# Ledger of designs, part 20: miniprotein binders against q96jn8r1131to1294

Target 1, 164 residues: q96jn8r1131to1294
Amino acid sequence: TLEFLENHGKNILLSNGNRTATRVASYNQGIVVINQPLVPQLLVQVRIDFLNRQWTSSLVLGVITCAPERLNFPASACALKRAAWLLRGRGVFHNGLKICEKFGPNLDTCPEGTILGLRLDSSGGLHLHVNGVDQGVAVPDVPQPCHALVDLYGQCEQVTIVNP

## First folded at step 4 (miniprotein)

Design p35
Fold by ESMFold2-Fast, scan of step 4:
Structure p35 (fold): chain B 164 residues (1-164), chain A 82 residues (1-82)
Amino acid sequence: as target 1 above (164 residues)
Amino acid sequence: SPEEIVEEVKKLIEEALELAKKGDKLEAVWKLMEALDLVERLGNEELEKAVREAFEAIERGDPELAEKILREALKLAEEKSE
């Protein structure tokens, strides 16, 4: 069963059998990582449960290729400068470098109830799924092993892992 | 050197404030995260707190408050030269 790891950002509280992550303070310190490696054909999905509209930006979604058990989480996923591929707003970022200006919908504007998914294809391409719809390849040739990461930044204060 | 780190921090803060005033809040926060990394290497607790408070001000749409907080903390950091 997919769960969030107990190693997470300082403002996170896990509940519902570690399947729900809530950011209980501020706007940052909200990084969570899925407990299983993202292997080809596994679809990992989270639902946006609660948005606080006092903040301007929202969640970041992506993968890391470093060991999550040894990771000291920065305040925000955008501070990760090694072993990270992130989707933020409409941009795709690799280790802090923007590698695509516009990909998929704007993550800063997805409403409550949106289901976001990450999947690797058989060629190692990372796909974003939005409400069950494949947006295409955001990142080609992701190294293995990798782990799905969600940063409950800004507006996004709660997400829950949902089954495909 | 500590003096060279302080100058880089000042440059990143000025760039972040300019971006925030233009409405590019995500890029502004990114620049402040770079500044925070350098500030942590200086060991300046007050400047570190100021940068974290400035993130909140920028996200709430108040770059003027962020500027006030950062400039006051940076002035104190320069007086110490640590």
Scores: ipSAE 0.039, ipTM 0.425, lowest interface PAE 6.5, mean pLDDT 84

Design p36
Fold by ESMFold2-Fast, scan of step 4:
Structure p36 (fold): chain B 164 residues (1-164), chain A 82 residues (1-82)
Amino acid sequence: as target 1 above (164 residues)
Amino acid sequence: SPEEIVEEVKKLIEEALELAKKGDKLEAVWKLMEALDLVERLGNEELEKAVREAILAIERGDPELAEKILREALKLAEEKSE
């Protein structure tokens, strides 16, 4: 069963059998990682449960290729300068460098109830799914093993892992 | 130290303002988000509010307002340190 790892950002509280992550303070320190590697065709999905609209930006999601169990997480995913491919707003980022200007919907405007998914295809392409709809390949040739990451940044205060 | 963090925040704010003037809106916002992370560690609520409002201003297409907000917040922070 898919769960969030016990190693997470300091402002995160896990509940619901480690399937719900809540950011209980501030706007940052909200990184969570799925407990199993993202293997080809595994669809990992999270639902946006609550948005705190005092902030302008919202969640970031993507993958990291370093081992997450003992990782000292930075305050935000944007500070990951190594082994990270992230979707933020409309952009795709590799280690802090923008590699795509516009991909999929603007993540800063996704409403509560949106289900966001990450999946690797058989060629190692990372796909974003939005409410069950495949947005295409955001990142080709992701190294394996890799791990799905969600940063409950800004507006996004709570997410829950949902089954396909 | 807190003083070293303040210096880093100021550098990130200046970089963000330069990026905003060049029309690099997304990069400017990311620099300010890095500054927000550091400002939270300082516990400076006024500066945190100013950086958040500046991010919103840039996102809405008003970098001139963002610069005004940030310059005023930096001036206030300098005055309080006295």
Scores: ipSAE 0.011, ipTM 0.297, lowest interface PAE 8.9, mean pLDDT 83

Design p37
Fold by ESMFold2-Fast, scan of step 4:
Structure p37 (fold): chain B 164 residues (1-164), chain A 82 residues (1-82)
Amino acid sequence: as target 1 above (164 residues)
Amino acid sequence: SPEEIVEEVKKLIEEALELAKKGDKLEAVWKLMEALDLVERLGNEELEKAVREAIYAIERGDPELAEKILREALKLAEEKSE
């Protein structure tokens, strides 16, 4: 069963059988990782539960290709300098470098209740799903194994893993 | 080169300042996060701290403080160029 790993950003509290992640302080230190590799056709989904409008930016999601169980997470996912492919706002980033200007909806404007999904296709393409709708290939040919990551940054203070 | 990275950082900080003045706080944060990535590669801890504090100031809704911090950051970057 899908759960968030117990290794996470220091401002995270896990609940609901490690299926809900809450950022309990500040705007950062909110990285969580799914407990098993993102294998082809597995759809990992999270629902945005709570947005705090005090902050300007919102969540980031994507994948990392390093082992997450002992990783020392930085304050934000955007500070990951290796083995990371991230969706932030409308951009796609690889190891901190922007590789696409516009992809899918603006993640900083997704409302509470939005369900965001990550899936690998059979060719290793990373897909973003928004409320059940496949947005297409955000990142082609992601190395495997890889692990789904959510950064509860800024406005996004709570997410819950949801089953299709 | 380090000199080319410093010039890109200055450009990103200047773009962030313009965006913050316009009230485009989200875009300003994005530019500063790009600058932060480059500054970390330079190994300049003072400049890195200044950029992180500027991001925090914008996130908190204080773009005037962020502008002050970023102007100080530009001076730090220019001093290292010499």
Scores: ipSAE 0.031, ipTM 0.409, lowest interface PAE 5.8, mean pLDDT 84

Design p38
Fold by ESMFold2-Fast, scan of step 4:
Structure p38 (fold): chain B 164 residues (1-164), chain A 82 residues (1-82)
Amino acid sequence: as target 1 above (164 residues)
Amino acid sequence: SPEEIVEEVKKLIEEALELAKKGDKLEAVWKLMEALDLVERLGNEELEKAVREAIWAIERGDPELAEKILREALKLAEEKSE
């Protein structure tokens, strides 16, 4: 079954069989990674459980192609300069460089209860799903293996894996 | 080198202050997060605390407080690098 890895940002507490991640302090140090590689057609889904609206920005979602079990996470996923494709707000970023201005909904405005999904298609295209709706290809031809990453930054203080 | 890291931190802080003045709070916080990562590598706890406090101030809509905190922290970093 899908779980968050025990290697995570220092402000994270895992619960619910490592399927719920809570950021228990501050606004950052909240990176979590799914335990299994994102193989083609696997849809990994997380639900936004709790938003602290005293913060302006919210979660970042994406993939990394480096081994996550040993990774020394930076304070924010946005500081990853290698092997990272990230969705923040409406932007798509590769290793800290913006490669698309507007893709999908604004992640900083998604309410509690929103289910966000990541999937690779058979051609290696990374798809974002929002409440079951495929937003299309955010990044073509992602190198494999890759792992789904969620950064509980700012507003987003809790997410839960909702795969069956 | 520590001196090169301090120069990079200064540039990121200056960029963040300009973004905050324009109302680009998310981009300002982004630049300060980059500065924070570099400051953590320097091991300067006071500067690290100041950058975190400035991020909190911007997030809460107080860019004037953030500017004060960051200018004081920048002066401290310059003094120690000398």
Scores: ipSAE 0.006, ipTM 0.328, lowest interface PAE 9.3, mean pLDDT 83

Design p39
Fold by ESMFold2-Fast, scan of step 4:
Structure p39 (fold): chain B 164 residues (1-164), chain A 82 residues (1-82)
Amino acid sequence: as target 1 above (164 residues)
Amino acid sequence: SPEEIVEEVKKLIEEALELAKKGDKLEAVWKLMEALDLVERLGNEELEKAVREAIFAIERGDPELAEKILREALKLAEEKSE
């Protein structure tokens, strides 16, 4: 079963069998990682449960290609300058460098109840799914193994892993 | 070296302040988060506090307060007792 790893950002509390992540303080220190590698055709999905509009930005989604079990997480995912491909706002970022200006919906504006998914295709392309709709290839040729990451930043204070 | 890290922190703070003035709040915060990670590695608690407070100010829509906090913190860091 898919769960969030016990190694996570300092402000995260896991519940619901490690399938719900809640950020219990501030706006940062909210990185969580899925407990198994993102293998081709596995669709990992999270639902946005709670948004706090006090903050201006919201969650970040992506993959990392380093081992997450002993990773010392930075305060935000965008501080990862190696082995990271991230979707933030409307942009796609590789190790802090913007590689695409507009991809999919603006993640800073997705409402509560939105289901966001990550999937690798058979060629190693990383896909974003939004409410079941494939947005296409955000990143080609992601190195494997890789691990799905969610950063509960800013507005996004709770997500839950959901099955298809 | 620690000196190289300090110069990178200063550069990130300067870039963040410029982004904040342009209204690019998210990018400004991301630059300060990079600075925060470096400052935590240095063990400079005063500068860490200042960067965290500046991030909070920007997130709440007060980039002018963030600039004041960071300028004061940089001035203190550069004093070296004299």
Scores: ipSAE 0.042, ipTM 0.397, lowest interface PAE 6.3, mean pLDDT 84

Design p4
Fold by ESMFold2-Fast, scan of step 4:
Structure p4 (fold): chain B 164 residues (1-164), chain A 82 residues (1-82)
Amino acid sequence: as target 1 above (164 residues)
Amino acid sequence: SPEEIVEEVKKLIEEALELAKKGDKMEAVWKLMEALDLVERLGNEELEKAVREAIEAIERGDPELAEKILREALKLAEEKSE
């Protein structure tokens, strides 16, 4: 059973058996990580439950290759200094550097009810799924083990893990 | 040293202001987050609050407010240091 780890950003409250994450304050400190490594063909999905439009940016999805159980999370996933690959807005980022300008839909405009998924293919390619549709390879050759991360940043104040 | 940290913070804030002025909001926020990490190490609560409020102002779509907050905070920090 997939759950969010108890180690998370300071503004997160977990509920629903650690399957729902709510950011209870501000716009940041909202990083959560899935409790199982993202192994090939495992599809991890979250649904956007609530958006607060007072903020301009929205959630970030991605993977990290460091062990997350005792990691001291920064205020935003974009501040991660180790091996992190992130999808934010329309861009793909590696350790703070933009490596792709336009990939998939604009995550800052996905409405409530959108289901976002991460999957690693057999060649180590990281895929984004949107409402069940594979968007293609966002990042090739992700090192393993890696862990799926969601940053409830800005507009996105609640997500829930959903099964395929 | 604390003085070296303040100088690096000032540099990051000035870079963030230039990026915000050009409309590069995401990059501006990242520079301010780097500055925030250093300010937290310094323990200057007033400057930390100012940087946090400036990032929030940018995220709310008000970079002009962010500029006012940061410039006033830097001016105050410089006056205290002599």
Scores: ipSAE 0.313, ipTM 0.599, lowest interface PAE 2.7, mean pLDDT 84

Design p40
Fold by ESMFold2-Fast, scan of step 4:
Structure p40 (fold): chain B 164 residues (1-164), chain A 82 residues (1-82)
Amino acid sequence: as target 1 above (164 residues)
Amino acid sequence: SPEEIVEEVKKLIEEALELAKKGDKLEAVWKLMEALDLVERLGNEELEKAVREAIRAIERGDPELAEKILREALKLAEEKSE
């Protein structure tokens, strides 16, 4: 049931029933958003399919609290200055400001085959899952509704939504 | 005014180059993305291309190339305004 929205970054090509996103050019313009709000108990998972090691940074994932269906996406998720909570590298960012120095593994070093998950707990805490392992609460009290996003930035050129 | 926007672009570029030299790659890219937005509004295609290429260079771990690209583009932009 989970798919990437038809509205996405300019360099994205959707395939596999809108469950695979491929960035076909450059290092940016690779934002995709899941087609359903991230509600408590829903685990959204993506698998890293392809890394291009020409680049040093890799994917970003997180949530936005604005409606994504008609959003004009910026070149990078980190350019979102409103309504965005993002995980990049080891950091947690709110609207472009780093709010946590080290959380979970370094996303810039996750290999191909890594499965990354986002889940809200019953208290509105945003959790990161890595290969099925809950890393804990990255962001407490996320406003709802919110939507899971993945930015296929830099190294990460392809992800696929993974079914339970 | 266009002149005020150009000065903001120059400031963002200089801040980005300083951050890149210090190894703050993420912050440097963010400053250049802000500059890119302003340059796109100005309609300066040469500066836009240079900023995009500089971001690419920083992402590849080559801030020296990024500086070369940006300083050459700024010089060219200055010459055309004269």
Scores: ipSAE 0.044, ipTM 0.437, lowest interface PAE 6.6, mean pLDDT 84

Design p41
Fold by ESMFold2-Fast, scan of step 4:
Structure p41 (fold): chain B 164 residues (1-164), chain A 82 residues (1-82)
Amino acid sequence: as target 1 above (164 residues)
Amino acid sequence: SPEEIVEEVKKLIEEALELAKKGDKLEAVWKLMEALDLVERLGNEELEKAVREAIEALERGDPELAEKILREALKLAEEKSE
């Protein structure tokens, strides 16, 4: 059973058996991490439940290769300067450096109800899934173990883990 | 050293300002988030507040306000380098 870790950004409240994360203040401090390592073929999916359109940008998702259980999270996932591969807007970022200009849909424009998924393939390639559709390999050969991360940033104030 | 950190913060703020002027708002925000991480290590609450407010202005779609705040942040960083 997939759940969000109890260690999370300070503006997060967990509910629904730790399967729903809500950001209750501001636009940041909204990082959550899945409780199990992202092993090959495990598909982790979250649904966008609520968007607050006072903000311009929206959620970020990706993986980290450091242990998340006691990590002091920064205000935003994009402040992670080591051990992080992130999907933001249309870009792919490694430790704060843009490594791909345009991959998949623009995450800043995904509507409520969108289901976003992360999966490692058998060769360690990180895939993004959008509403059940595999977008391809965003990052080749991710180091393991790694952990799926969602940053409820900006517009995105609530997500829920959903099963395939 | 603290002096080297202050110079890196100034550089990141200057880069963010140029990115914001070019319309690269998301890249500007990320430069400021890098600056924020360094400022937090310095313990300079006034500079930290300015950087956070600039990020918020960019997120709200107000780059003119962000530019004003960032120029004030550069003055605060300059005071520390004196």
Scores: ipSAE 0.237, ipTM 0.530, lowest interface PAE 3.2, mean pLDDT 86

Design p42
Fold by ESMFold2-Fast, scan of step 4:
Structure p42 (fold): chain B 164 residues (1-164), chain A 82 residues (1-82)
Amino acid sequence: as target 1 above (164 residues)
Amino acid sequence: SPEEIVEEVKKLIEEALELAKKGDKLEAVWKLMEALDLVERLGNEELEKAVREAIEAIEKGDPELAEKILREALKLAEEKSE
């Protein structure tokens, strides 16, 4: 059963059997990580439950290849300098460096109810799914094992893990 | 090296200020988050506060306030390097 790890950003409150993450303060300190490695063909999905539009940007989604259980998370995922591949807005980032300018829809504009998914294909390509639609390969050759990460940044104050 | 870290922080703040002026607010925030990570390691609480406040101003949609805060932060960083 997929859950968010109990090691998370300090503004996060987990509920619903650790399947719902709520950021209870500010705009940052909202990183959560899925408790199982993202193995090939596993589709990990989260639904955007609540957006606070006083903030400018929204959630960040991606993978890390380091062990997350005892990791000291930075204030935002963009500060991860090692072992991180992130989707923010329309960009793809590796360890803080932009490696793709325009991929998929703009994550800063996804409305409440949007279901976002991450999946590795058999070749190690990281795919983004939006409301069930595969957006294609955002990152080729992701090292394994890796873990799905969601940063409840800015507008996005709550997400829930959903099953297919 | 603390001196090398200070120069990197100064560069990141300068880049963030230029991005904010251009209206590229998301990239400005990401540069400031990188600067914040480095500043936290230095233990400079005044600079940390300035960077955090600039990020918050940009996130709330007040880039003019962010530019004022960043100019003050840049002066603090420059005083360290000279």
Scores: ipSAE 0.156, ipTM 0.506, lowest interface PAE 4.3, mean pLDDT 85

Design p43
Fold by ESMFold2-Fast, scan of step 4:
Structure p43 (fold): chain B 164 residues (1-164), chain A 82 residues (1-82)
Amino acid sequence: as target 1 above (164 residues)
Amino acid sequence: SPEEIVEEVKKLIEEALELAKKGDKLEAVWKLMEALDLVERLGNEELEKAVREAIEAIEHGDPELAEKILREALKLAEEKSE
């Protein structure tokens, strides 16, 4: 079954069989990675459980193409400069460079209960799903293997993996 | 090299302050997060603390405080190098 890896940001506590990630301090050090590669047609979904509105920005999600089991995570996914494709706010970022200004809904405004999904299509296109709705291809031709990543940044203090 | 990392940190801080002044708070935080990662590699705890405090100041809508914190930290770092 899908779980978050034991290798995660310093402020993360895993529970519920490693299916729930909680950021227990500050606003950062909240990166988690799914334990299995994102293979074509696998839909990985997380639900936003708790938002702390003390902070301005919220979660980031995407994929990395490096091996995550021993990776020394930076304080924020935004600091990843290699092998990273991230969705933040309405932007799409490759290794820190914004490659799309507006894609999908604004992730900084998604409420508690929102279900966010990542899926690769058969051509290697990375799709974002929001509450079951496919937003389309955010990133074409993602190299494989790749791993789904969630950064519990800012407002987002808890997420849980949910099945389709 | 350590010298190259220090110069990159300074550039990221300068870019972040300019972005914060323009109201691009999210981009400013991104630049400071990148600087934070580099500062952690250097092992400079004082500068690391300053960057973290500056990020918090920007998140709370106080870029002037962030600038004060970062400029004081950079000034102290330069004095130690001389």
Scores: ipSAE 0.013, ipTM 0.337, lowest interface PAE 7.6, mean pLDDT 84

Design p44
Fold by ESMFold2-Fast, scan of step 4:
Structure p44 (fold): chain B 164 residues (1-164), chain A 82 residues (1-82)
Amino acid sequence: as target 1 above (164 residues)
Amino acid sequence: SPEEIVEEVKKLIEEALELAKKGDKLEAVWKLMEALDLVERLGNEELEKAVREAIEAIEYGDPELAEKILREALKLAEEKSE
């Protein structure tokens, strides 16, 4: 059973059996990580439950290849300097550097109810799924083991893990 | 060293302000969040507060306020180091 890890950003409150993450303050310190490695063919999905339009940017999601159980999280996933591949807005980022200008829909404009998924294919390609639709390979050859990460940044104050 | 961290923070702040002036708000916030992580390592609470407030100002579309906040905080940090 997929759950968010107890190690998370300072502003996160977990509920619903650790399947719902709520950011209870500010706009940052909202990183959560799934409790199991993202193995090939496993589809990890989260639903956007609540957006606070006081902020303009929104959630970031992706993978990290370091052990998350005792990681000291930075204020934002975009500040991760090592072992991180992230999807933010329309861009793809590796360790804070933009490696793709435009991929998939703009994550800053996804409405409440949107279901976002991450999956590795058999060749190690990282795929983004939006409302069940595969957007293609965002990152080829992701190192294993890796872990799915969601940053409840800005507008996105709550997400819930969704089973197929 | 602390002095090397301060120089990196100043560089990130200048890059963020230039991005904000060009309307690249999300990239500007990213640079400031990187600066925030470095400032937390320094333990400088006033500079940390200033970076947080500057991020908020840029988020609400006021980069001139962000610049004022950050330049004042950097000036105070430099005075204390001397």
Scores: ipSAE 0.014, ipTM 0.324, lowest interface PAE 7.5, mean pLDDT 85

Design p45
Fold by ESMFold2-Fast, scan of step 4:
Structure p45 (fold): chain B 164 residues (1-164), chain A 82 residues (1-82)
Amino acid sequence: as target 1 above (164 residues)
Amino acid sequence: SPEEIVEEVKKLIEEALELAKKGDKLEAVWKLMEALDLVERLGNEELEKAVREAIEAIETGDPELAEKILREALKLAEEKSE
């Protein structure tokens, strides 16, 4: 069963059997990680439950290739300078550097109810899924093992893991 | 008074700009969070939005955007006090 790890950002409260993550303060310190490695063919999905539109940026998602169980999370996923591939807004980032300007929809404008998914294909390509629609390969040749990460940043105050 | 709050907001924004220029992002963000609290008490939603955007820009490592947003926030604060 997929759950968020108990190791998470300081502002996160887990509920619903660790399948719902709520950011209870501020706009940052909202990183959560899925409890199982993202292996090829596994589709990990989260639904955006609540947006606070006073903030401009929103949820970030991606993968990290370091072990997350005891990781000291920074205030924002964008501060991860090693072992991180992230999707923020329309950009794709590797270790804090933007490697693609426009990929998929703008994550900063996805409304409540949007289901966002991450999946590795058989060639190690990382795919973003939006409401069941595969957006294509955001990052080729992701090293394994890797772990799905969601940063409840800015507008995004709550997400829930949903089944494919 | 509202005038005193606006002056404190301007001071905090100016201090945040200087800290951001020096690369002291954490302290810059703290100054802007203090400014945000004051602006919320004032009830100025436009200034609130500008300060929140500037906080995000500094934290995500876009100092040029942060400076632009903070200059706009200073202009808004100056207009409010005048």
Scores: ipSAE 0.031, ipTM 0.438, lowest interface PAE 5.8, mean pLDDT 84

Design p46
Fold by ESMFold2-Fast, scan of step 4:
Structure p46 (fold): chain B 164 residues (1-164), chain A 82 residues (1-82)
Amino acid sequence: as target 1 above (164 residues)
Amino acid sequence: SPEEIVEEVKKLIEEALELAKKGDKLEAVWKLMEALDLVERLGNEELLKAVREAIEAIERGDPELAEKILREALKLAEEKSE
């Protein structure tokens, strides 16, 4: 079963059998990683449970291709300069460099209850799913193994892994 | 030298404030996080605290508060060098 890894950002508290992640302080230090590699056809989904609108930005989703079990996470996913592909706002980023201006909906405006999914297709293309709707290929040819990452940044203070 | 580090921090802060005014808030935060690495070398706890508080102000949507915090902290850092 899918769970968040026990190695996570300092402000994270895991509950519900490590399927719910809550950021308990500030706006950052909220990175969590799924416990199993994102293999082709596996759909990993999280639901936005709680938004604190005192903050401007919201959650970031993506994949990393380094081993996450002992990784020293930075304060925010945007500080990852190696082996990271991230979806933030409307943009797609590789190691801090914006590689696409507009992809899918604006993640900074998704309301509570939104279900966000990551999936690799047969060709290694990374797909974003929003409330069950495939947004298309955000990143082609993602190296394997890779791991799904969620950064509970800013507004997003709680997410829960949900079944497809 | 501390004076040279202050000049580099000042440059990063000015770049961050211009990005924040343009609405590039996350890029502004990235510049300020880069400044944190340099500020640690100064050993100036007030400036370190100010940069962290400025990042929070930008995230709250208040870049004017961030500018006020940073300019006051830079002024105090320059005065201490005297």
Scores: ipSAE 0.134, ipTM 0.464, lowest interface PAE 3.8, mean pLDDT 84

Design p47
Fold by ESMFold2-Fast, scan of step 4:
Structure p47 (fold): chain B 164 residues (1-164), chain A 82 residues (1-82)
Amino acid sequence: as target 1 above (164 residues)
Amino acid sequence: SPEEIVEEVKKLIEEALELAKKGDKLEAVWKLMEALDLVERLGNEELYKAVREAIEAIERGDPELAEKILREALKLAEEKSE
């Protein structure tokens, strides 16, 4: 069963059988990682449960290709300068370099209740799903193994893993 | 060298302020987070605090406060370098 790893950002508390992640302080230190590699055909989905609008930016999603179980997470996913592919706002980023402009919806404006999904296709393409709708290939040929990552940054203070 | 690190920090701060003015808030924050990593290596606690507070100001939607904090910190850093 899909769970968030016990290794996570400092401000995260896990609940609901490690399926809900809550950021309990500040705007950062909110990185969580799914407990198993993102293999082709696996759809990992999280629901935005709570947004705190005192902050301006919001949730970041993506994948990392380094082993997450003992990783010292930085304050924000954007500080991951190696082995990271991130979806932030409307952009797609690889190790800090913007590789796609205006992909999918603006993640900084997704409301509470939005379900965001990550999936690898059979060719290794990373897809974003929004409320069940495939947005297309954000990143082609993601190296494997890779792990799905959610950064509860800024506005996004709680997410829950949901099944289809 | 510490001098090379200081120049990189100044560059990152100026890039961040320009990005914030354009509404690229996350890019601005990312540049400031790079600056934080370098400032930690310098051991300058005052500058570290200023950069951290500027990040919080941008996240709260107050980039003018962030600019005020960072420009004052840079001014003081330059005065101390003599």
Scores: ipSAE 0.073, ipTM 0.458, lowest interface PAE 5.5, mean pLDDT 84

